VHH binders against Ubiquitin fusion degradation protein 3 homolog (ufd-3). Designs and how they scored, part 6

Target 1, 271 residues: Ubiquitin fusion degradation protein 3 homolog (ufd-3), of Caenorhabditis elegans (g5ees6r586to856)
Amino acid sequence: PLVPVPDFYIIGLAGKGEKAIAKLKELNEKQDAFQLNPDQINGLEELFVLPTSSNYSSEVTQSAFEMSLQWPVEHLTPVLDFLRIALTHHSLNSYFCDRERGQELVGRLIAILVSDPADVALKVLVCRCIANAFSHPVGRNLFASTELSTLAPLVVRQVLNEKTVLQMSAATALANWSLALLQQSEQCEQLGPKEDLLRAILNGIESVDSFGYLGEDAIIRLLQALVTVMWGDASVIRLAKNRNIAQIAARLKDAVSNDSGKNIARDIVEM

## First folded at step 1 (VHH)

Design u5 (framework vhh_7ubx_2)
Fold by ESMFold2-Fast, scan of step 1:
Structure u5 (fold): chain B 271 residues (1-271), chain A 120 residues (1-120)
Amino acid sequence: as target 1 above (271 residues)
Amino acid sequence: QVQLVESGGGLVQPGGSLRLSCAASGFTFSSYAMTWVRQAPGKGPEWIATIYSGGSTMRDDSTKGRFTISRDNAKNTLYLQMTSLKPEDTALYYCARGLWFGESRYFDYRGPGTQVTVSS
């Protein structure tokens, strides 16, 4: 029996705040446009101060992100590091993921994922921002309604990257996305988004000759995403069977030593 | 009932080594990612390392050359091997179940911590 992922995964960064702040200040001094003032920098620093409220929201902090997200892509690493933390705060999640700003956020994340010279660190942070957007209802609603033909294939591509930290961040985003779609389908019957996410995942992984290079936990998150998007949905399960998911799951099972991962893969094979 | 109990802390000279242990009970340990976190006096909590259920690890860049996270699923125990210890490593070290959830939220579960003091 298929068992869906029980809750959303959230990626925090309590141990890296001081380094991110130092790098932000360094890169801020290099900006000829959209340079942050001291109050805006302090607003971002407050995201790492304890205790903080889950409803924390500040016009200064919002302004700091609106400015710094306009920086050249090669300077965005600390900005995205702060953004992923901001997305775990209820009020900031609502601010960035609402109807007014949500599509702009998605567009920025896509631009970074397709950008040359975007490096592995930037792609990791984009995937972590996507994963953490699901921590609150507004972010879940945004990504449940996001254009899957554009964003989902880009995230799936990151799962297949050689760097295990990128694999894990991307697979976590997919697991969260699958749960958001499951919860959406329980509120209203819209099967299209589930089928689209399943197709994006299968299209990406079908081309892979070997899963042996993938980190075990990334495989487990990917298997959880597959199970969650199929769970309780005969139409989605039929689509998966027609796409030879049993053969793909058997190959993922062979790349996993953990009993948990083997059990999830076996349940997919035996559907 | 989920329980996490750290041990192995103490007073150590600069340049010394310590191995911390975290004994887990009340849940299927092998199914969860586990994290080590430290908190120095007057400072906020600092993430050290995470080990995922399958054994892959993620470590803070400032300590990854000196600290190694590992687990023994048969013993339901998480470890942190610390080498080349510095006075700046003085902190309360605790283990937590899962991933750290921003500063506005609690860990799923965390232990009471074990004190590490690096002093000559």
Scores: ipSAE 0.000, ipTM 0.109, lowest interface PAE 18.9, mean pLDDT 82

Design u6 (framework vhh_7ubx_2)
Fold by ESMFold2-Fast, scan of step 1:
Structure u6 (fold): chain B 271 residues (1-271), chain A 121 residues (1-121)
Amino acid sequence: as target 1 above (271 residues)
Amino acid sequence: QVQLVESGGGLVQPGGSLRLSCAASGFTFSSYAMTWVRQAPGKGPEWIATIYSGGSTMRDDSTKGRFTISRDNAKNTLYLQMTSLKPEDTALYYCAKGRYYGSGSWYFDYRGPGTQVTVSS
């Protein structure tokens, strides 16, 4: 009777490419260095129009990102908007998330999340980039194993932000992370990453007295992340019980009105 | 507050028919492409069909002769009409907000909990 554990990734392509390209062109003109040429701008525009063929891996599009990711942080909003789309392409996901470049990508995302001048829009887009990286195996491997102790706590912090769009984007990233770790554990018995993600989530939320300010959809996605990372795993379930998951789930349940969220919270307590 | 609720699944004999429904709320339904996907026990998810906001459709070749995707924008409802059902059609069927581009990637920002279809004699 309880809510099924999700078995595919939540990927976002929402947004008007026209607005993103207009802002990209505006900020491009302000660059002293790393200014994009017309071919590079066209390569980025293609990502909204011709998305995900397995054969799409333009050298021009790659060079456009190599240039524009070096822009000042306050100019990165349209760049990250194109990057989240690029991460849904198999070839571009592999390009950014492979063993050599993946650490640089993670480092850039961390730098934005800890940056003082970073606005809500930048943090939303970082979380959307992380969520979309899970669309392909290379991105799943990178984020499921790399920088869990550093990046995951920063994402959990964004779930608790006052802006509902950031809450939802961060909770979605955690839900995809949890699914990637569940699927990895079903292929091989490596439980460390699941415990690390659970610890990051619980460390971030265990001291929160009330979740009433969170959007209901973000709470449901967070509950999905929790049930997914615990699913079918006695060691992870035991860790959660030792960390008072029952009380945390009760507080999350108190902040939702729909039956879906209430049922997931009950599932967590009854595991 | 985006919600998708599937219904219409159940037990059916080989050769039978079912119509699945997906009730959508919390977004402007008529403005988005909508997709049906399914997942059989122990298998990965399989794309079935996408219907765009304008009404045009993209369908998987293996099922397009037996399955028809449609929508009613006035009712915020997505449908999948299934005919000539086979045992291998047994799966959880999911409604999703968004599209599949045919490259092995899932491009959805939300999906429902699914409805079970079981085809057996």
Scores: ipSAE 0.000, ipTM 0.131, lowest interface PAE 18.3, mean pLDDT 81

Design u7 (framework vhh_7ubx_2)
Fold by ESMFold2-Fast, scan of step 1:
Structure u7 (fold): chain B 271 residues (1-271), chain A 121 residues (1-121)
Amino acid sequence: as target 1 above (271 residues)
Amino acid sequence: QVQLVESGGGLVQPGGSLRLSCAASGFTFSDYYMTWVRQAPGKGPEWIATISSGGDTMRDDSTKGRFTISRDNAKNTLYLQMTSLKPEDTALYYCARDEYSSGWYEDFDYRGPGTQVTVSS
């Protein structure tokens, strides 16, 4: 089944990261204060050799990120692509998303998403970093915090972008976020995170008259996020009904042609 | 104004070779990374190789032993040399001007209409 989200989506590489490596080296030569040494570059390259979701981490790899994340925003594209992969590794996920560093990571991601005018590639990679952060418990706990509700509206905005890659990356992040909140609520009591995510999604999409320009897979991920955040929770369902989710879901249903998307949207309309 | 036109495709027997070319116009070719992508019937786009403005190459492991990307900046032309062709290489092959964004195929700022390669006896 597609709902609730059956497992966390991991946004992996299409190739072996050669484009990211080449661009990192090119931009590294332009740096002065925070230039990576050869050992640090090798530490980042190792991320593409290791299986995703490994528990490998090294101090050299950590230091490479601490240096390269200080680069000017216009040079961060390959750095965020390496970070996206690093977040799928258990130890590096814990390193970046723990209590000591997690808020700094969130702040950095917010700063990029509000940057004017932000590069589309940077926004895609921020959304992919968020999506992949959910691959491990430490990242799930970081992004399941009600304190992080300011980030969710920025991600929802990216679902509505005209670039289908950005739509898909952002919708995937929301789908993973919804599953993390559902799993957290099944393990212990929750008092607001699900409602915060639902409000962020509905606030972002309620004014959209037509979703026809969105890619079908992005619409399906968005519908999965909506159902999953409401799953088995009467108070969240009540909030959604009061926010007229049925009318919003009807517009999403009009924008999908496949039965899976139509069925999920219909179930929201009829709930 | 920006145009990419592929050529060199056709019907070839298994084990054969083809050289695809992509003629670029309307931009400063030497300033851009260039990419070859293929799409087989019923499948999504598959990245084959990218070549940087400086000539450094990045290739998918599944084809890198058989396919070689190269460029001639004086002729504004991108090439893909294909050897030891297999029936599974049957696809529409197209070149793309690479707006750098690691790991995604659909975010090219421009791509050509493609040239069909069919590997069959």
Scores: ipSAE 0.014, ipTM 0.345, lowest interface PAE 7.0, mean pLDDT 83

Design u8 (framework vhh_7ubx_2)
Fold by ESMFold2-Fast, scan of step 1:
Structure u8 (fold): chain B 271 residues (1-271), chain A 122 residues (1-122)
Amino acid sequence: as target 1 above (271 residues)
Amino acid sequence: QVQLVESGGGLVQPGGSLRLSCAASGFTFSDYYMTWVRQAPGKGPEWIATISSGGDTMRDDSTKGRFTISRDNAKNTLYLQMTSLKPEDTALYYCAAEGYTEDFYGSTYDYRGPGTQVTVSS
């Protein structure tokens, strides 16, 4: 079944990262400040070959990110590519998403998403970092407690961007976010976070005149996020109905040809 | 193997029309935004138009009234219909696919074709 989201999506590694490593080294040579030494570069390269278990090179890898995240925004593409991988490792996820560093990470990601003009590649990688942050409990706790009035609308805007890869990365982040909130609500009572995420998604979607430009897979992820945030919660379902979710779902259904997507949208309409 | 192959170029008189085609293979064509770009002799590349996976179009203002971009996802083919051609439209026309495939580092385009030459002359 596709709903609720069955497990957290991980935007995984393709290949051995040869291009990302080459670009990191190229841009490192251009740094006047915060230039990485060879040990720090090796620490980042190891991320493409490490299993998702802790190792003793962790401090060097942490140091490499603390330096390279200070680079000019136009040089951050390979850094964020390494960071999204780092967030899939339990120890590094805890390091970046803990109570001491989590807000700084969120602040950096927001700064990129609000920049104008923003590089599409950077926005894609920010959304992938957010998606992968949900792979471990510490990242889930950070984003479940993050003020949704600030970050969630920015991610929803990326789902509605014209580039299909950005749509998909952002929709995946929303799907993971919805699952994290569902799982947290099953462990303890919560009143606001699910409603806030639902409102952000609906506000974004209802502002759009047409869905014809959206990729089908992104629409399906978005529908999964909508169902998952409502799953088993009568209060959230009532809020969604009052916000015309049936009409929104009908419009999304018309934008997909895939039976799975049509079935999810139909189930929302018939709630 | 990824391939983009343009065709339909040639010699045409001013005021004439041409339809360019771009045949795509080796990737999921329907997932990609597709773009037409031209490069005149001694000039840099000039963006003409982009079409989304769903068919929504974005066009350069200088050619918008004369050129129409379209796609057929069932045939994995991109088109550029050109009308009222002018000598200044003489260029190598190539198609390009834009998307994120883990390759943010090589180019603004994930894939690009070799181009088809359009010459507008009396």
Scores: ipSAE 0.015, ipTM 0.214, lowest interface PAE 7.4, mean pLDDT 82

Design u9 (framework vhh_7ubx_2)
Fold by ESMFold2-Fast, scan of step 1:
Structure u9 (fold): chain B 271 residues (1-271), chain A 121 residues (1-121)
Amino acid sequence: as target 1 above (271 residues)
Amino acid sequence: QVQLVESGGGLVQPGGSLRLSCAASGFTFSDYYMTWVRQAPGKGPEWIATISSGGDTMRDDSTKGRFTISRDNAKNTLYLQMTSLKPEDTALYYCAKEYSSSWYEDLFDYRGPGTQVTVSS
């Protein structure tokens, strides 16, 4: 089954990162401040060798990110590409998303999305970092407790971008976010996070004239996020109905040809 | 507006050579990393080689030594020189403009329609 989201999606690396490594080295030479030394570069390269299941910890790798994340936004593309991989490792996910560093990470991701950089790759990689942060409990706890009124609308805006790769990355982040909130609500009662995420999604999509430009896979992830955030929660369902979710779902159904997507949308219309 | 058009594919016997070309238009070609990707029948896309704006190359180890990527910035053209072709090199070959040097194959800004290479006796 596709709903609720069956497990957290992980956006992994298929290759050995040669392109990202080469670009990192090129941009490193242009840094006046926060330039990485050879040991720090080696620490980042090591991320492509280690299995994501390893309990790896490295102060050198941690320091490499603390330095390189201070680079100008226009130089962050390879840094964020390494960060999304780092977030799939249990130890590094805990390092970046813990109570000491988590708010700084969230603030940095918000700042990049707020700046609305012309380079689409920066926005894609921010969304992929958010998606991969949910691969481990510490990242899930961070984003489940994050100020959703600020970050969630920024991610929803990326779902509505004209570039399908950005749509998919952002929709995947929303799908993971919805599952994290669902799992948190099953452990204890919460008064707002699911409603905040639902409001952010509906506020973004209700003003869209046509969904025809959205990729089908992004629509399916978005529908999964909507169903998952409403799953088994009468108050969230009631909020969605009051926001005319049925009409929105009917329009999303018209924009998708895949039977799975049509079935999810129909279930929302008929709820 | 932005276009990538591949050419040079065809039928070739094992051990043969082919040179693929990719004509680019609608953007400042010299500013971007350019990549060759192939997709064999029944398989997913496989990265082959990338070339930076300055001409530095990165190649998959399995084709390193047989395939050479190059570019001519004055002609807005990307090339892939293939030698010692094997039956397993049979695939649709695409050129792609990258957003950046990110590793993800689906992070291409634009991708061409491809040119078919068939290696068979």
Scores: ipSAE 0.017, ipTM 0.443, lowest interface PAE 6.0, mean pLDDT 84

Design v1 (framework vhh_vobarilizumab_d1)
Fold by ESMFold2-Fast, scan of step 1:
Structure v1 (fold): chain B 271 residues (1-271), chain A 120 residues (1-120)
Amino acid sequence: as target 1 above (271 residues)
Amino acid sequence: EVQLVESGGGLVQPGGSLRLSCAASGFTFSDYAMAWYRQAPGKGRELVAGIYSGGSTSYADSVKGRFTISRDNAKNTLYLQMNSLRPEDTAVYYCARGSEDLYEGSFDYWGQGTLVTVSS
C-alpha cells in the first residue's frame, strides 16, 4: 500500500558524487570570503562515500557547512547537495535542525525558494534538503513547528514547475511532511498543523485545469501527501471536501496511467 | 543511447519560412524539456526557443512572434516553425535536451545541427 506514506522517503545520491565534488572545488576557488580549506573539503567529500545508514558527524564537516552556506546563493548548488546527504545522518540532522540552528536553516531554504525561479538546480536541492530533513526526529520536529503559511506554499509551487526533477523533489518533500504531521498527531505529542499543510496544497493546485504536464511519479507523491495529511482525521477530511478535493483528485486521476495512482485518486474522490 | 537528429534546414529568401524537425531517440522524450539553439558563423551559441515537458514555451526576444516551437510526444519529435525569416537568422540550428543532471548545465545532449541560410 502506498497510503498513508509507508515510511519517509530518502533522496540519496545517484552515482558517486564526482560532479558535486568537482563543482564544489571549482566554486570554492571563486570565493572572496568563506573559502573552504582542504580539511573542510575532505570532510564534505566523505559524506558521499559513507552509506546513508551510517551515523556520521565531524566538527570539521560542521565547520565546512557553516562556512560554505555563507556563499552567494548562485554558488550554493553543490553545498546544498552535500547538505541533503548530511541531513540523512542522525548527528548532522540534529546539528542543523536543532533549536540553535533550525530556524536559520529554514530561513535559508525560504530565501532560496523565493529567489530567481530560473535556477532549477538550486530549488531541486532545497526540496531535497527538506525531504531528507524528515529522515530523523529532530528534522521532523523542526518542520512540524515551521511557519507553514510561508514555506509550504513555496514548496507546492515547485511541484507545479514544468521541470519533472523539481516536481518530484518537491512532491517528495510534501509526502514526507504529511507523514511527519500524521505521526505527530497520532502520538499526541502535539497535534501538528495538518489543516495548514492541506490548505497550502489545495490553494496551490485548485486552479490547475490539467495535470498532464506533471510527471506521473510526482502526481503519485502528491496524491500520497493529500491522503496522508487527511488520514483518519474527520476534521481535515471535512475541510478537504469543503475545498472541492473530489474534483481536484479527478483531474489528478486523469493525468496518471499507473493503476496505483488511479486507485489513490479514486479513493479521494470517493471520500 | 541518446540521439537527437535535426532536419529541415536550407536556403531561403528574406521573408520566407522553414520548418525544422528534431527526431529524438534513446530516452523517454515526454519527460524532458527540449530547446532550439542557433550559432551564427563567428558568434556564440544562443537559445532561440524552449518547450517544457508539459508544453509551456519560451522564446528569445529576437524571434518572438515569428518562430513557434512545438512537440509531438507520440512521435518523439520537436519542431521549430520559422516565419518571416531575416538575414540575421542565418545560423546552424541545434536541438537540445534539457538536463536532469544538476551539474552538466542546462542541456546535456545536442544534435549535430542543421544549417539555415537566409539570403537573396
Scores: ipSAE 0.156, ipTM 0.536, lowest interface PAE 2.8, mean pLDDT 86

Design v10 (framework vhh_vobarilizumab_d1)
Fold by ESMFold2-Fast, scan of step 1:
Structure v10 (fold): chain B 271 residues (1-271), chain A 120 residues (1-120)
Amino acid sequence: as target 1 above (271 residues)
Amino acid sequence: EVQLVESGGGLVQPGGSLRLSCAASGFTFDDYEMAWYRQAPGKGRELVAGIYSGGSTSYADSVKGRFTISRDNAKNTLYLQMNSLRPEDTAVYYCAAEDYYGSGWEYDYWGQGTLVTVSS
């Protein structure tokens, strides 16, 4: 089944990363204050040859990110591409998402989305970093405890972008977020974060007249996020009904041809 | 649909020069990062040179100082000027277009390739 989200989606390697490595080296030569040395570059290159589930950690790799994340925003594209891979490794996820560094990471990602950079790749890679942060418990705890009023609306805005790859990356981040909150709620009584994520999604999409420009896979991920955050929770379901989710789901259903997506949307309409 | 059509390949003697062209259609050329890849018989595809939407360039170590990548956005055309050619440069050369996502090989669009043979 597609609902609730069956497991955390990991946006892994699509290729060997030759272009990311080449771009990193190109932009590194433009850096004076935070330029990476050859050992640091090698430490980042290794991330593309390691299995995504490995328990990789290196002080050299950590220092490479500490340096390169200080680069100007317009030079961060390859850095964020390496970071999204790093977040799939247990030890690096723990390093960047822990109590000491986690808020700084969240602040950096917010700052990039707030700046609304012209290069869409920056927005795509921020959403992929967020999605992949959920691959391990430390990242899940960080984002489950993050104030949803700040970051979630910025991610929802990216779902509505014209570019399908950004829609998909953002919708995947929301799907992972919804699963993390569902799992957290099964371990404690607090329901506020699930309601906050639901409100952020509905606030972002309620005024959209037609979803026909969204890619079908992004619509399905968005529908999964909505169902998962409501799953088994009468209070969250009641909030959704009061926010006219049935009408919104009907418009999502009209925009999708895939039977799986139509079935999920229909189930929301008929709640 | 996206189309990339390479031209300019052929037979050349060692030390010679050749210019490859790639005519692009079906997308907003100015927004895409462009690259040349090559594949020798029995080997994997390797990056030769890249030119990003902002105009910055990158080169494989084996071709630095010999090859020059350039683009003409008004003509939707990508070029590769190859000088001081060596027998080991013999390969099929591919034009690629990407909306940069780092490791996204599957999001690249590829031309059909043009054969470059460097031999006596």
Scores: ipSAE 0.016, ipTM 0.253, lowest interface PAE 6.1, mean pLDDT 85

Design v11 (framework vhh_vobarilizumab_d1)
Fold by ESMFold2-Fast, scan of step 1:
Structure v11 (fold): chain B 271 residues (1-271), chain A 121 residues (1-121)
Amino acid sequence: as target 1 above (271 residues)
Amino acid sequence: EVQLVESGGGLVQPGGSLRLSCAASGFTFSSYAMAWYRQAPGKGRELVAGIYSGGSTSYADSVKGRFTISRDNAKNTLYLQMNSLRPEDTAVYYCAKGYTIFGVSEHFDYWGQGTLVTVSS
């Protein structure tokens, strides 16, 4: 079954990262400050070789990110590509998403999403970092916080972008976010975050007349996020009904040809 | 295929008690929320009490503290214990199987014939 989201989606490496490594080295030579030494570069290269289940975290690799995340925004593309992989490793996820560093990470991601000019590649990688942060408990706890609801509207905006790769990355982040909130609500009585995420999604998409420009996979992922955030929660379902989610779901259904997507949208319309 | 058979209705004096039963068949009883609805003469159907598959319960304000809903999953049976009955409790009582929406049983289907409860002298 596609709903609720059955497990957290991980946006893994396609290939061996050779192009990302080459770009990192190129941009490293242009740094006036926060230039990485050879040991730090080697520490980042090892991330592409290790399985996501490995407990990899070294002071050198952590320092490489602490340095490279200080680079100018226009040079951050390969840094965020390495960060999205690092967030799939338990120890590095815990390091970046813990109480001391988590808010700084969120602030950096927000700053990139609101920056001009709009760099699609950079925004794709921000959404992928958010998606992969949910691969481990520390990252889930960071993004399940009520304080992080300010980031959700920015991610929803990326779902509506014209570039299908950005749509998919953003919709995947929302799907993972909805599952993290569902799991959190099953463990404790904290309902605000689910309502905040639902409101952010509906506020972003309710005025869209046609979803025909969205890729099929992004629509399905968005529908999964909507159902998952409502799953098992009569109050959240009631909020969605009062926001006319049926009309929005009908328009999503019209934009998808895949039977699975049509069935999920139909279930929302008929709820 | 789905069948719900209500029983236990009858004539009772004000302040008296009745226990309604609903025998369910044709579905996996333990997996669904169940409810009791009633329809008084000249009125629409009203949800009286609901019980989820996990055992949590809900009641209409008019019956809270007087009625108790319960289930026996081994026997596929739903119960409504009605205490301190009042003339305004006079109605046909219906057993309903829950329709789940995204894991929530908020809507109910009517599959039973109902059982009449009359509270009068």
Scores: ipSAE 0.030, ipTM 0.443, lowest interface PAE 6.7, mean pLDDT 85

Design v12 (framework vhh_vobarilizumab_d1)
Fold by ESMFold2-Fast, scan of step 1:
Structure v12 (fold): chain B 271 residues (1-271), chain A 122 residues (1-122)
Amino acid sequence: as target 1 above (271 residues)
Amino acid sequence: EVQLVESGGGLVQPGGSLRLSCAASGFTFSDYAMAWYRQAPGKGRELVAGIYSGGSTSYADSVKGRFTISRDNAKNTLYLQMNSLRPEDTAVYYCARGDSLEELYRSGFDYWGQGTLVTVSS
């Protein structure tokens, strides 16, 4: 029996962000255009002291992101670290993910994932921004309605990266995406987004020679994404069976040692 | 297996120049941020210069304007051009690979070479 992921994962704060703040200030001094003033820097620093559940928004904080997101891609590491935190706040999530700004945000995240050679840290933070965007309804709607054929394969590619931190961040984004599509299908009619996400995942993983290099936590998130996108949907389950998901799940099961991962994989095999 | 091999260190007079090289293997060099660290006798390691995969750079205040970090992705090699060397630049210089956002922010990259000694003495 398939069991969907029960709630969205949120990639929250780890400490007070002193290093991220210091790096932001260092890179700010290098900007010829879009340099932040002290009030804008203070607006970003406040994000580290607010609870994730707070309904925080500030015109100064919004302007700080509007300027700093225009920095060269190689200077975006601390900016994206602040953005992933901002996306956990309801008002800032709505600001960045709404009809006016959402497509620009998606385009910016795609540009980083496509860039060659983008820093692993930037790709990690892009995946964490995507994951945290699902913490609120506006972000869920943005990514659930985004063209999956463009973004989903790029995220799946990151699950297969050699770095476990990138694997985990990308797999978490996929798990959240799967839940958002499931909830959308329960609230209104969907034609193909779940099938598109399933195809993107299977296209990426079906020809992988070995899953042994993947971290166990990333495998569990990936299995959760697969189960969630298939749950209660005969059409999606038929597509998965036609794509030999049982064989893929058996190989993922062999690459994981904990009972949780083995149980999820077994449930897919036994569909 | 990740390997970083430094070269180019030596004895130089104050005001002189040296160019350090770091040959990388066992990973896709172009995908990673790289850095030079140094450790003087009896002191901890300090970040000297860093370079992102896209080519943007950062420098410690003490070397800004004197040192230049660069990379050649075709050769999988990182460089540090050191000009106007001073006695306080005497240290073992280490090449380091960035692995994650946490390691970059903590000034602690995940893989290090064995180091190359730079001695600035009159």
Scores: ipSAE 0.016, ipTM 0.227, lowest interface PAE 7.1, mean pLDDT 83

